# Ledger of designs, part 6: VH-VL binders against p14714r889to1111

Target 1, 223 residues: p14714r889to1111
Amino acid sequence: YLRHEVKDPEKAISFLQDLLHSSGLSEDQKRLLRTSVLCREQLAKVISDSDIEGIEEGYVELDCSEFGLQESLEAVVKQVMELSIERKVQISCDYPQEVSSMRLYGDNLRLQQILSETLLSSIRFTPALRGLCVSFKVIARIEAIGKRMKRVELEFRIIHPAPGLPEDLVREMFQPLRKGTSREGLGLHITQKLVKLMERGTLRYLRESEMSAFVILTEFPLI

## First folded at step 19 (VH-VL)

Design y4
Fold by ESMFold2, fold request of step 22:
Structure y4 (fold): chain C 223 residues (1-223), chain A 118 residues (1-118), chain B 112 residues (1-112)
Amino acid sequence: as target 1 above (223 residues)
Amino acid sequence: QVQLVQSGAEVKKPGASVKVSCKASGYTFTSYGIHWVRQAPGQGLEWMGWISPYSGNTNYAQKVQGRVTMTADTSTSTAYMDLRSLRSDDTAVYYCARSDYYRGMDVWGQGTTVTVSS
Amino acid sequence: DIVMTQTPLSLSVTPGQPASISCKSSQSLLHSEGNTYLYWYLQKPGQPPQLLIYEVSNRFSGVPDRFSGSGSGTDFTLKISRVEAEDVGIYYCMQGTEWPYTFGQGTKVEIK
């Protein structure tokens, strides 16, 4: 019998990593397990000491490593699935095989944090009606710099039904933190600051008559 | 169909108060902010403040801080601006305007003339 | 408070000719997020103001192509490529980069 006593995120991560090391798993089983491990690692980072002042002032350094984009995107979708089910909001993913198969150099966990927060906000502000959908789209543009360097510009679009985020939350996302900033506003503000730390990172929130969207741009070295 | 319709003109004496209403229609009231802007006769535009119908948060211009209260009633989609201790230099046309973070004041009410005279 | 200064304060323009209005701010309007919150409004006689240009250069929906905005930092310009009779009114620039929002003094445009 498996005993479910894991109460510490780092213990849960260690358990899952040990299971991944176990011989005999199929490649599909290993992929599913890796996305679970990535979800746990992001959770541990969020629970671990976040330096709000350092993030606000731009002192946080990124923890860069090689990662696969497909596994990262799958982890993001998994992280938001509970709210998606609770609110009866479908998530539609739109990214080509050539994009999802990319391997990148960057801070995978901070990327996941950025994408999951914007997806969660989009789901939260989508009416709980049957058939409504949040669209998660990824567009890549490869740029060759010199003879040996390849970089990719990634554009993430998180699109949801109008009207979207209230204007005050958009304001809290971009304005300096103030007394009385909401919990949702603080999370979005931290996300905006993290995007700014990314290479050529920009975040914009669009409002249109039928839909609203987060648009996130960043670049990564392509491996 | 997006509209902001304001209450009618008012004549007040110094020391009184005035409450101007701004009824929104054609959009989700809590998704946008509301600015109040006034224009004295022959003068330019002066920002008075902003309110979020979503959160109730406000920001007031320093010149009117302490004399103004902005509120929003989400059940009627109506914003209000209450200006107290009126002076003759408060004579102006008062506008409400819908606030979008990027587009700014994209829809304006028709204006409410407030006249303060002895 | 950010002071917004418009020049000229009035224009008399022959129909079909171009017009240009300058707006200068007392400090940079570039927000830390990378956007510049500079707006242009037109107040036609007897009407409330209406939005023409947002974020320096973006035309609001329904605004004719003859209106264009440009500039950066502290120096901004509204141009009308061919002034028409319906363009008569007072033009205001406004900054929305920080509280309190502030307007320029206005530029009255008239047909001669």
Scores: ipSAE 0.706, ipTM 0.873, lowest interface PAE 1.0, mean pLDDT 85
Fold by OpenDDE, look of step 20:
Parts: sequence; structure tokens; C-alpha cells
Structure y4 (fold): chain C 223 residues (1-223), chain A 118 residues (1-118), chain B 112 residues (1-112)
Amino acid sequence: as target 1 above (223 residues)
Amino acid sequence: QVQLVQSGAEVKKPGASVKVSCKASGYTFTSYGIHWVRQAPGQGLEWMGWISPYSGNTNYAQKVQGRVTMTADTSTSTAYMDLRSLRSDDTAVYYCARSDYYRGMDVWGQGTTVTVSS
Amino acid sequence: DIVMTQTPLSLSVTPGQPASISCKSSQSLLHSEGNTYLYWYLQKPGQPPQLLIYEVSNRFSGVPDRFSGSGSGTDFTLKISRVEAEDVGIYYCMQGTEWPYTFGQGTKVEIK
């Protein structure tokens, strides 16, 4: 039912985005539009996921295409801005300069989903104390496989102040789904499964005395 | 300093109930789980159950299922273990322990002796 | 339930000598995420248990370096390079990979 109900509005949004694109937009407006398109596409993809069981079992196929890493990261950050403001938690982004020009081949929408969920969770469980921030770091390691083929190993570190996620959510993230799994836990669980679908994808959650962190590793062909 | 302080020793008759408390301090109560482990005299450790103070979710050992209720009061940072229909074989030292998903039971209470005798 | 079996059940060691305790699980403790949730606890006389090793080989804070854990799958070992008087007590292995958590029988370590 929900899939059917959201289809038409989604199409309308898409249509409007196309119209805006054809209009004389400034560079800043074009950037915002691109971000909105990415968000819409991500939404559409998530809604199209009819079987959570499929994701859990790893039967979901990735839809790979060329994408810009910077645009992806911008879409992720924009998705969590409302919560950031509400919770009074600042987000500190730390990207290498090469990210701005990095074109990758992979499932960008799934990447956005993974990063947005982990970032949201980090913000959600950060104490609402003035001056606290969530750090979003990207580390890129380019590997040359040959004269014409390059790959990049990406490490995403989402660092948030202690105490971090409740144990129960961490457990739900890594353990099989149960009938009583929380909404938050389900999201994290799916995220973990999606990461595993990515090439050399790993997701770790670190808990230390002063900070906690999501560490996501994955590899993409560099275009 | 992270600390768990349990309630004092209890003497109960068969068929009665006992409620043991475990007060946590020095950390965010809802961020960690609480396990209950008991040890009969001269015996090994027996896992009883787990509770998440954050969600209230619980998992009980089959041996005590139906007779045990674990609760957590976030306002007082106190966990409770209620054991009903006590039997002589329930005589043991009962421990609460803080848990992290990776580190397991990293901080333990001092234990509460529960004696069930007619 | 996962059954944890420790060997030996008792050990008498001369101070300064090494000690080794084995813990076997009835099934693999390797979780799908890649972690192995095997723990070692020491219960000194008249005290509650205390964490020694978490996730097979990680020493808990304050634990002396003479303690080491190793193993994989279903076979695990706790080693004490040089046993001291303060190491007397009962050692327990525990699995935290799946519910219910289960302990080994315990190994009593005494000094000769």
C-alpha cells in the first residue's frame, strides 16, 4: 500500500526536479538540485525494498553506476541536518581534497543509505551538550592495479562522544533479526548487511572511554 | 568509578519471592546491559538473564523462565531481579554485572546471598 | 545451548611456573560479523568474578601481561606465563556469541 501511495508523489518530485534543471539555475542552485535528486532516488530505492529478508540474506543486487563521491557525501550530510539542529549536535566533516574530483563506480544510493543511517544514529545518541560534535571523516587510499585501472579503498569514520550506542542496539545491529527488534536496531542491522554486500565491505563499531565510532571500509573502482 | 552495589542478604522460605537490587554508578546506565549470574554454594557460575535498561528488552535462561523478572529503573540507575516460587536449589549468591557487547561482563556487583530454607 | 568444557578442572602450580587452561565449545563461537565472543573470568576466594580476557585474546584493563588468551572456533586457551599467589582462584570461560550465555565448569588454580 505504501509503495503505491508514494509512487505518484515521487514521480512528481522527479518531474519538478527535471523542470528546475532545465531552468536557468545558478551553480549553487544546481548543486542543491543535484543533492535533492540523490535524496529522492535514495528514498525511492528504500521504498522499493519489499523484502527485508532479502537484504538480510544477501540476495539484494547492487545497482552500480558512476557517481561523484563529494555529491554523495553532501547528500548524506543534508539528510542528517535536521536532527543535528534539533539535537544541537554539530557535524564536523573531514574529507581529503581528492574527494571533490573522485568519480566512483558502485551503488551510490546504498552508500548514502549506509552513511546516513550511521551518522543519524551517532547524532541520536550523542549527549545534547553544547560543544559536542560528531566527526565524519573520509580516508581514501588509491591503489593502482594496472596502467588503466585504479581502485580506491574508502574508510568512513563516524566518531561520536561517549557513551555511544546502547548495548542493545549494537546487539541488534549484528545479531539476527527478531520479532522484537527495535526500529533503530532494524535500521542498523540493514545497514550492516548492506555494507557486507559492498566490495570488501566491513562495518565495525568501536566503543572507547571517551568516544565511539562507526568504521566502514569499502572499495570502489575509480573512474 | 564504575560501580555496582547490590542489596543485602536475604533469607526466604520455599514458595516466597525475592527481589534483589543492583544500583549502578559512574557510567550512563542506559548504554550498557545488566546480566544476572548466580552461584550455588560450591558450584560454578550460572547465567540467569540479561536486561537492557535502554529498551527494557530481556532474555532469560530457560531454567528460570517464568519465575524471573528483570527490570531497570533509569531514574535511579537501578536494576532489579525478582525471583518467584523459590526453591531450596535457588540458594545461591546472586551477582549483577554490567555488560558491553564486545567486552562482556566487565564490572560485577559484590553479590547478594539468597538462602531458601524451610 | 552451547556447552563449554574446561580442562583441567583443577590445577596445582608452583609459583613462577606457567599454567594453561583449555576451554572447548560444543559449536563454533565465531559470529557472523567475524568476532568471537569468548571470555575468561577469575573468581578469587570470597570475591565476585572479574573479567580477565574478552574476545579470546584481549586483556581487560588492569590485567597483568602474564595472562594471555588464544584460540579460535571451538578451542580456546588461557595461559599464565608465571603464576603468582594472587592468581589463586577459579577460572571460568564464557561464551557470549548466542543466548543463553554459558560458562565452563571452572578451573580451580592452587599454588603448591
Scores: ipSAE 0.883, ipTM 0.943, lowest interface PAE 0.5, mean pLDDT 94
Fold by ESMFold2, last read:
Structure y4 (fold): chain C 223 residues (1-223), chain A 118 residues (1-118), chain B 112 residues (1-112)
Amino acid sequence: as target 1 above (223 residues)
Amino acid sequence: QVQLVQSGAEVKKPGASVKVSCKASGYTFTSYGIHWVRQAPGQGLEWMGWISPYSGNTNYAQKVQGRVTMTADTSTSTAYMDLRSLRSDDTAVYYCARSDYYRGMDVWGQGTTVTVSS
Amino acid sequence: DIVMTQTPLSLSVTPGQPASISCKSSQSLLHSEGNTYLYWYLQKPGQPPQLLIYEVSNRFSGVPDRFSGSGSGTDFTLKISRVEAEDVGIYYCMQGTEWPYTFGQGTKVEIK
């Protein structure tokens, strides 16, 4: 029943975030909306938990529809702003208008879930120091198949300062779930499984000397 | 510079315990795993177990399950391997090594010789 | 446990000649997420092991390009294109696809 009462939490949360930024709200209304935004994380985690068996076994069906990439990217950034402010970690977005203006056919909700979880994890494991930021980049590679069909390979890079995620969290992301898996590890594991459900979906977590990054590849039909 | 420095050689009698330390420096201790690998005289490498300094999670080789405890002290950046009920076939050089998920065991300690004899 | 079998167990090489070491696993090392966690280590005389190759074919930082790894599934190979005196030691393959991690028996490489 819990799934039946929460059908599209990302849209509800995005709407509430937009209302919170409205200049026409009283301080009491802003407090109520801030509480609703806090519930965003709780609702998303409840949905992820209820979907665990289906996602782990790979039988969750993607809910594909037409969507605008710009709306998805804006929703993702808004979802993580509170943690970014709390931890004093700046988010630097690098998605050119020509890329973000694309309209795609795919599962917008799952894409947002993937991107927000990886972005939140990157913020959590970035030291709260001046000049440190998390970089959110989107790179597109368009492939013309035949004369009329176009597909785009999207590369999402979520880059944060070294050292990045602890090795055990990276392990929990990719290894089978077990007793003792952390809440953070469970969220990353679900994200990894969701990426595998995407067309040509791949996820790697790179650890380099100066930075670490989530690198997520997906493919969508262009509209 | 990344370094793992282990405690000195130990001589023990059968039935005793040994605790080998592995002090890390030059990197964020909680970001990498720690493995313990041993090598008996004239023999190959034998994986003993792993610990995450971040979570405290462990995984032990079946051969030493029940006799080994691996711990990590994040305040001193030091990992420990405690092997109990020693037998003569536990005589070996014991290595600690840090691990990255993809690169595996990329930096190793110098080794600690443990000799178990009557 | 995954058994790792190396061939040969010992080999003598004239300096400047190539060397090839085979490593076979008792089951596929392909992880369900698509990676293969096969490693090569060199233990020089009197030293701890050092990482040469990770994920089948990636050279670790500072490893000369005369070392190369290849293979898939259950069959893997380490090649040294031109053996040098400093390459003397015991070479181990290791799998990290599942607990417990396991090593091959080692291949001793000597200069003639």
Scores: ipSAE 0.748, ipTM 0.887, lowest interface PAE 0.9, mean pLDDT 85
Fold by OpenDDE, fold request of step 22:
Structure y4 (fold): chain C 223 residues (1-223), chain A 118 residues (1-118), chain B 112 residues (1-112)
Amino acid sequence: as target 1 above (223 residues)
Amino acid sequence: QVQLVQSGAEVKKPGASVKVSCKASGYTFTSYGIHWVRQAPGQGLEWMGWISPYSGNTNYAQKVQGRVTMTADTSTSTAYMDLRSLRSDDTAVYYCARSDYYRGMDVWGQGTTVTVSS
Amino acid sequence: DIVMTQTPLSLSVTPGQPASISCKSSQSLLHSEGNTYLYWYLQKPGQPPQLLIYEVSNRFSGVPDRFSGSGSGTDFTLKISRVEAEDVGIYYCMQGTEWPYTFGQGTKVEIK
C-alpha cells in the first residue's frame, strides 16, 4: 500500500526537479538540486525494495552506473544534517583531493544508503556533549589494472566518540534477523548485507576505549 | 571506575523466589549488556542469561527458562534477576557481569550467595 | 549448544615455569563477521571471575604480558609464560559466538 501511494508524489518531485534544472540556476543552486535528485533516487530505490528477505539472503542485484563520488558524499552528509543539528553533533569531513574529480562505476544509491545509515547511527549514539564530533573520513587507493583500466579501493571511516552503539544493536547488525529486531537494528543489518553485495565489500565496527568506528571497505572501477 | 555492586546474600526455602540486584556505575548503562552467571558450591561457571538494558531484549539458558526473569532499570542503572520456584540445586553464588560485544564479560559484580534449604 | 572442553582440569606448576591450558569447542567459534568470540577468565580464590583474554588472543587491560591466548576454529590455548603465585585460581574458557554462552569445566592451577 505505501509503495503505491509514494510513487505518484515521487514522480512529481522528479518532474519538478527537471523543471528547476532548466530555470537558470546558480552554480550553488545546481549543486543543491543535484543533491536533491540523488536523495530522491535513493528514496525511490529503497521503496522499491520488495522484500527484506532478498537483501538478507543476498539475492538483490546491484544497479551499476557512472557516478561522481563527491556528489554521492554530499548527498550522504545532507541526509544526516537535521539530526546533526538537533543533537548538536558536528560532522567533520576528511576527503582526499582526488574525490572531487573521481568518477566511479557502481551502485551509487546503495552506497549512499550504506553511508547514510552508518553516519546516522553514529550521530544518534554520540553523547550530547559540547565539542564532540563525528568524523567522516574517506581513504582512496587507486590501483592500475592492466594498461587502461583503473580501480579504486575506498575506505570509509565513520568515527564517533565512545561508548558507541549499544551492544544489542551491534549484535543485531551482525546476527540473523529475529522476531523483535529493533528498527535501528534492522537498518544496520540491512546495511551490513548491502556492503557484502559490493565488490570486496566489508563492514567492521570497532569499539575502543575512547572511540568507536564503522569501517567500510569497497572497490569500484575508476572511470 | 566501572563497577557492579550486587545485593546481599539470600536464604530461601524451596518453592520461594529470589530477586538479586546489580547496580552499575562508571559507564553508560544502556551501551552494554548484562549477563548473569551462577556457580554452585565447588562447581564451575554456568551461564544463566543476558539482557540488553537498551532494548530490554533477553536471552535465557534453557535450564532456567520459565523460572527466570531479567530486567533492567535505566533510571537507576540497575539490573535484576528474578528466579522463581527455587530448589536445592539453585544454591549458588550468582554473578552479574557487564558485557561488551567484542570483549565479552569484562566487569563482574562481587557475587550474591543464594542458599535454598528446607 | 556448543560444548567447551578444557584440558587438563588441574595442574600444579612450579613458580617461574610455564603453564598451558587447552580449550576445545564442539563447533567452530568463527562468526560470520570474521571474529572469534573465545574468552579466558580467571577466578582467584574467594573472588569473582575476571577477564584475561578476549577474542582468542587479546589481553584485557591490566593483564600481564605473561598471559597469551592463541588458536582458531575449535582449538584454543591459554599460556602463562612464567607462573606466579598470584596466578593461582581456576581458569575458564567461554564462547560467546552463539546463544547460549557456554563455559569450559575450568582448570585449577596451583603452585607446587
Scores: ipSAE 0.907, ipTM 0.958, lowest interface PAE 0.4, mean pLDDT 95

Design y4
Fold by ESMFold2, fold request of step 22:
Structure y4 (fold): chain C 223 residues (1-223), chain A 118 residues (1-118), chain B 112 residues (1-112)
Amino acid sequence: as target 1 above (223 residues)
Amino acid sequence: QVQLVQSGAEVKKPGASVKVSCKASGYTFTSYGIHWVRQAPGQGLEWMGWISPYSGNTNYAQKVQGRVTMTADTSTSTAYMDLRSLRSDDTAVYYCARSDYYRGMDVWGQGTTVTVSS
Amino acid sequence: DIVMTQTPLSLSVTPGQPASISCKSSQSLLHSEGNTYLYWYLQKPGQPPQLLIYEVSNRFSGVPDRFSGSGSGTDFTLKISRVEAEDVGIYYCMQGTEWPYTFGQGTKVEIK
């Protein structure tokens, strides 16, 4: 299970939402606060997830809404920052303003869950050596449908130094759940299933001589 | 260079056991799986089982289930296959091979001949 | 267990001519994640097996482009566009979609 021991996250979310409605905040302060609220919401959803069978069989419905990509990506980075600092592994982000400023329609919290789990795994399996980092890259390909309707294919690359994930963890990610599946393997497996639920979602884990990478593809309507 | 070097040929009597070693070099031992595959004289390839040096998880072919134990020693980067209660039809060349999830068994050891005769 | 059946079991080829080996599985090798774990190996005389093709059609590093794999579901083919003397040996298909991994019977390729 991906369940964190977190004290009363609903009250924390409510407090942060009340603060967002306060006057006197700059746009940068509001953006940072919204990012914090999104992090708390993702944690609450992870803690309350109890239907692994529903995720495994594809019965979980996505909870779609309008969201800003920049705030989602910032929330993801914030969610993994504690481990990044603890392990002294830097995160290098490569998503230009044109990509990060997009507003999309989709399940923001499940997207964050997918990206956070793959980033966390990449940090865990990066050796604690000087100068090593995990690269978080986002590539967008926009497709126009009609005169007003646009869709974007997003490619997320989470790149980390070789050797990367052990073969058995990659196996646990893609194979049916078994008794004794590791905690790390369970998290990756759920992530793989969530990607398959997303529109045109695919996930692969690449192993190359100098680096390894998660490559995640999905599409969203562009607002 | 990635290499798997196996222990030398063995001659055993029926009922004995054999432990074949497979020493890995040139790569991160815990990042790849290890398979064991045997080939009886004049016959094809038979998969015996797999072990993850990372987790210690194993999966064994039903034909040898209960008679085989596969282990990995990460401190020496060496995998082992212990086959017990040997019979004459266990006479074969035993190969170890490392595996990647997508590429499969991409590097093989030189093979170890095990002969079971009275 | 998934049974892998190769045809032909033996093939004698004039140098420079094409060769084709068929491998049929007793059930689909398509994994629920969308990948097909079908492999081809070559065992040259006196050597351990070596990987040629993974995931149906991907050539392993260093494998000449005269080797190609194709197929889906239960039917798979290895083709050698121009057989060379160094291609002599026994070719095996193998499935890795589910435990236990299983091999075909082998196809011996010789030069005539």
Scores: ipSAE 0.724, ipTM 0.881, lowest interface PAE 0.9, mean pLDDT 86
Fold by OpenDDE, last read:
Structure y4 (fold): chain C 223 residues (1-223), chain A 118 residues (1-118), chain B 112 residues (1-112)
Amino acid sequence: as target 1 above (223 residues)
Amino acid sequence: QVQLVQSGAEVKKPGASVKVSCKASGYTFTSYGIHWVRQAPGQGLEWMGWISPYSGNTNYAQKVQGRVTMTADTSTSTAYMDLRSLRSDDTAVYYCARSDYYRGMDVWGQGTTVTVSS
Amino acid sequence: DIVMTQTPLSLSVTPGQPASISCKSSQSLLHSEGNTYLYWYLQKPGQPPQLLIYEVSNRFSGVPDRFSGSGSGTDFTLKISRVEAEDVGIYYCMQGTEWPYTFGQGTKVEIK
């Protein structure tokens, strides 16, 4: 029922985005539009996930295409901006232009989903104290495969101030789903499963005295 | 400093109930779990259960299942362990311990002696 | 339930000498995410237990470097390179990989 109800508005949004695209936009407007498109597409994909069980069992296939990392990261940050403002938690993006300018081959929408969820969770469980920030870092390691092919290992590190996630959510993230899993826990669990579907994908959560961090590793062909 | 302070010693009769409190301080109460572990005189450690103050989710050992209720009051940062239908073999020192998913039980209370005698 | 078996159950050590305690689990403690939730606790006389080692080999804060943990799967070891008088007590291994958490029987360490 919900899927059906969301479908029409989603299509309308898509249509409007197409119209805007053809309306003679400035470069900045184009960028915003692109971000909105990526968000919409991500939304549509998530809604289309009819079977959480499929994700749990690892039967979900990745839809890979060429994408720009910059656009992806922008979409991720925009998705959590409202919460960031509400919680008065700043987001500090730390990725060199050389990294963000990369064009990759992979499932961008799933990447956005993963990063948005982890970033959102980090913000959510950061104390609402002025001056606190969540750090969003991207580290790239380029590996040459022959003369013409390159791959990049990306490390996404989402660092947030202590105390970090509640133990229960961390547990829900890594342990099999149970009856009564929280909404937050479910999101994190799905995130963990999605990461595992990605090439050499790993998700770790670190808890230290002063800070905690999501560390996501994955590899993409570099275009 | 992270600290767990438990309630005082209890003497109960068989069939009675006991409620032990564990007041946490020095950390964000909801960010960590609370385990309860007991130790009978001259015996080893026995896990009783776990509670998440954040969610209220619990997991109890089978041996005490049905007789134990763990609760957490976030407003006072206090965890409670209620053990009903007490038996002589429930005589033990009861410990609460803070837990992290990775570090396990990293900080322990001082223990509460519960004596069950007729 | 995962059964944790410690050996030996008692150990008398001369100060300055090394000590080793074994802990075996009835099943692998390796979790799906790749972590192994094996812990070592020390209970000194008249005190509550205190964490020594978490996740097989990580020393908890304040724990001297003479303590070390190792192992994988079902076999784990706690080593004390040079036993000191303050190390007297009962050592427990514990698994936190699955519910219920379970402790070993404990190993009593005494000084000769």
Scores: ipSAE 0.905, ipTM 0.956, lowest interface PAE 0.4, mean pLDDT 94

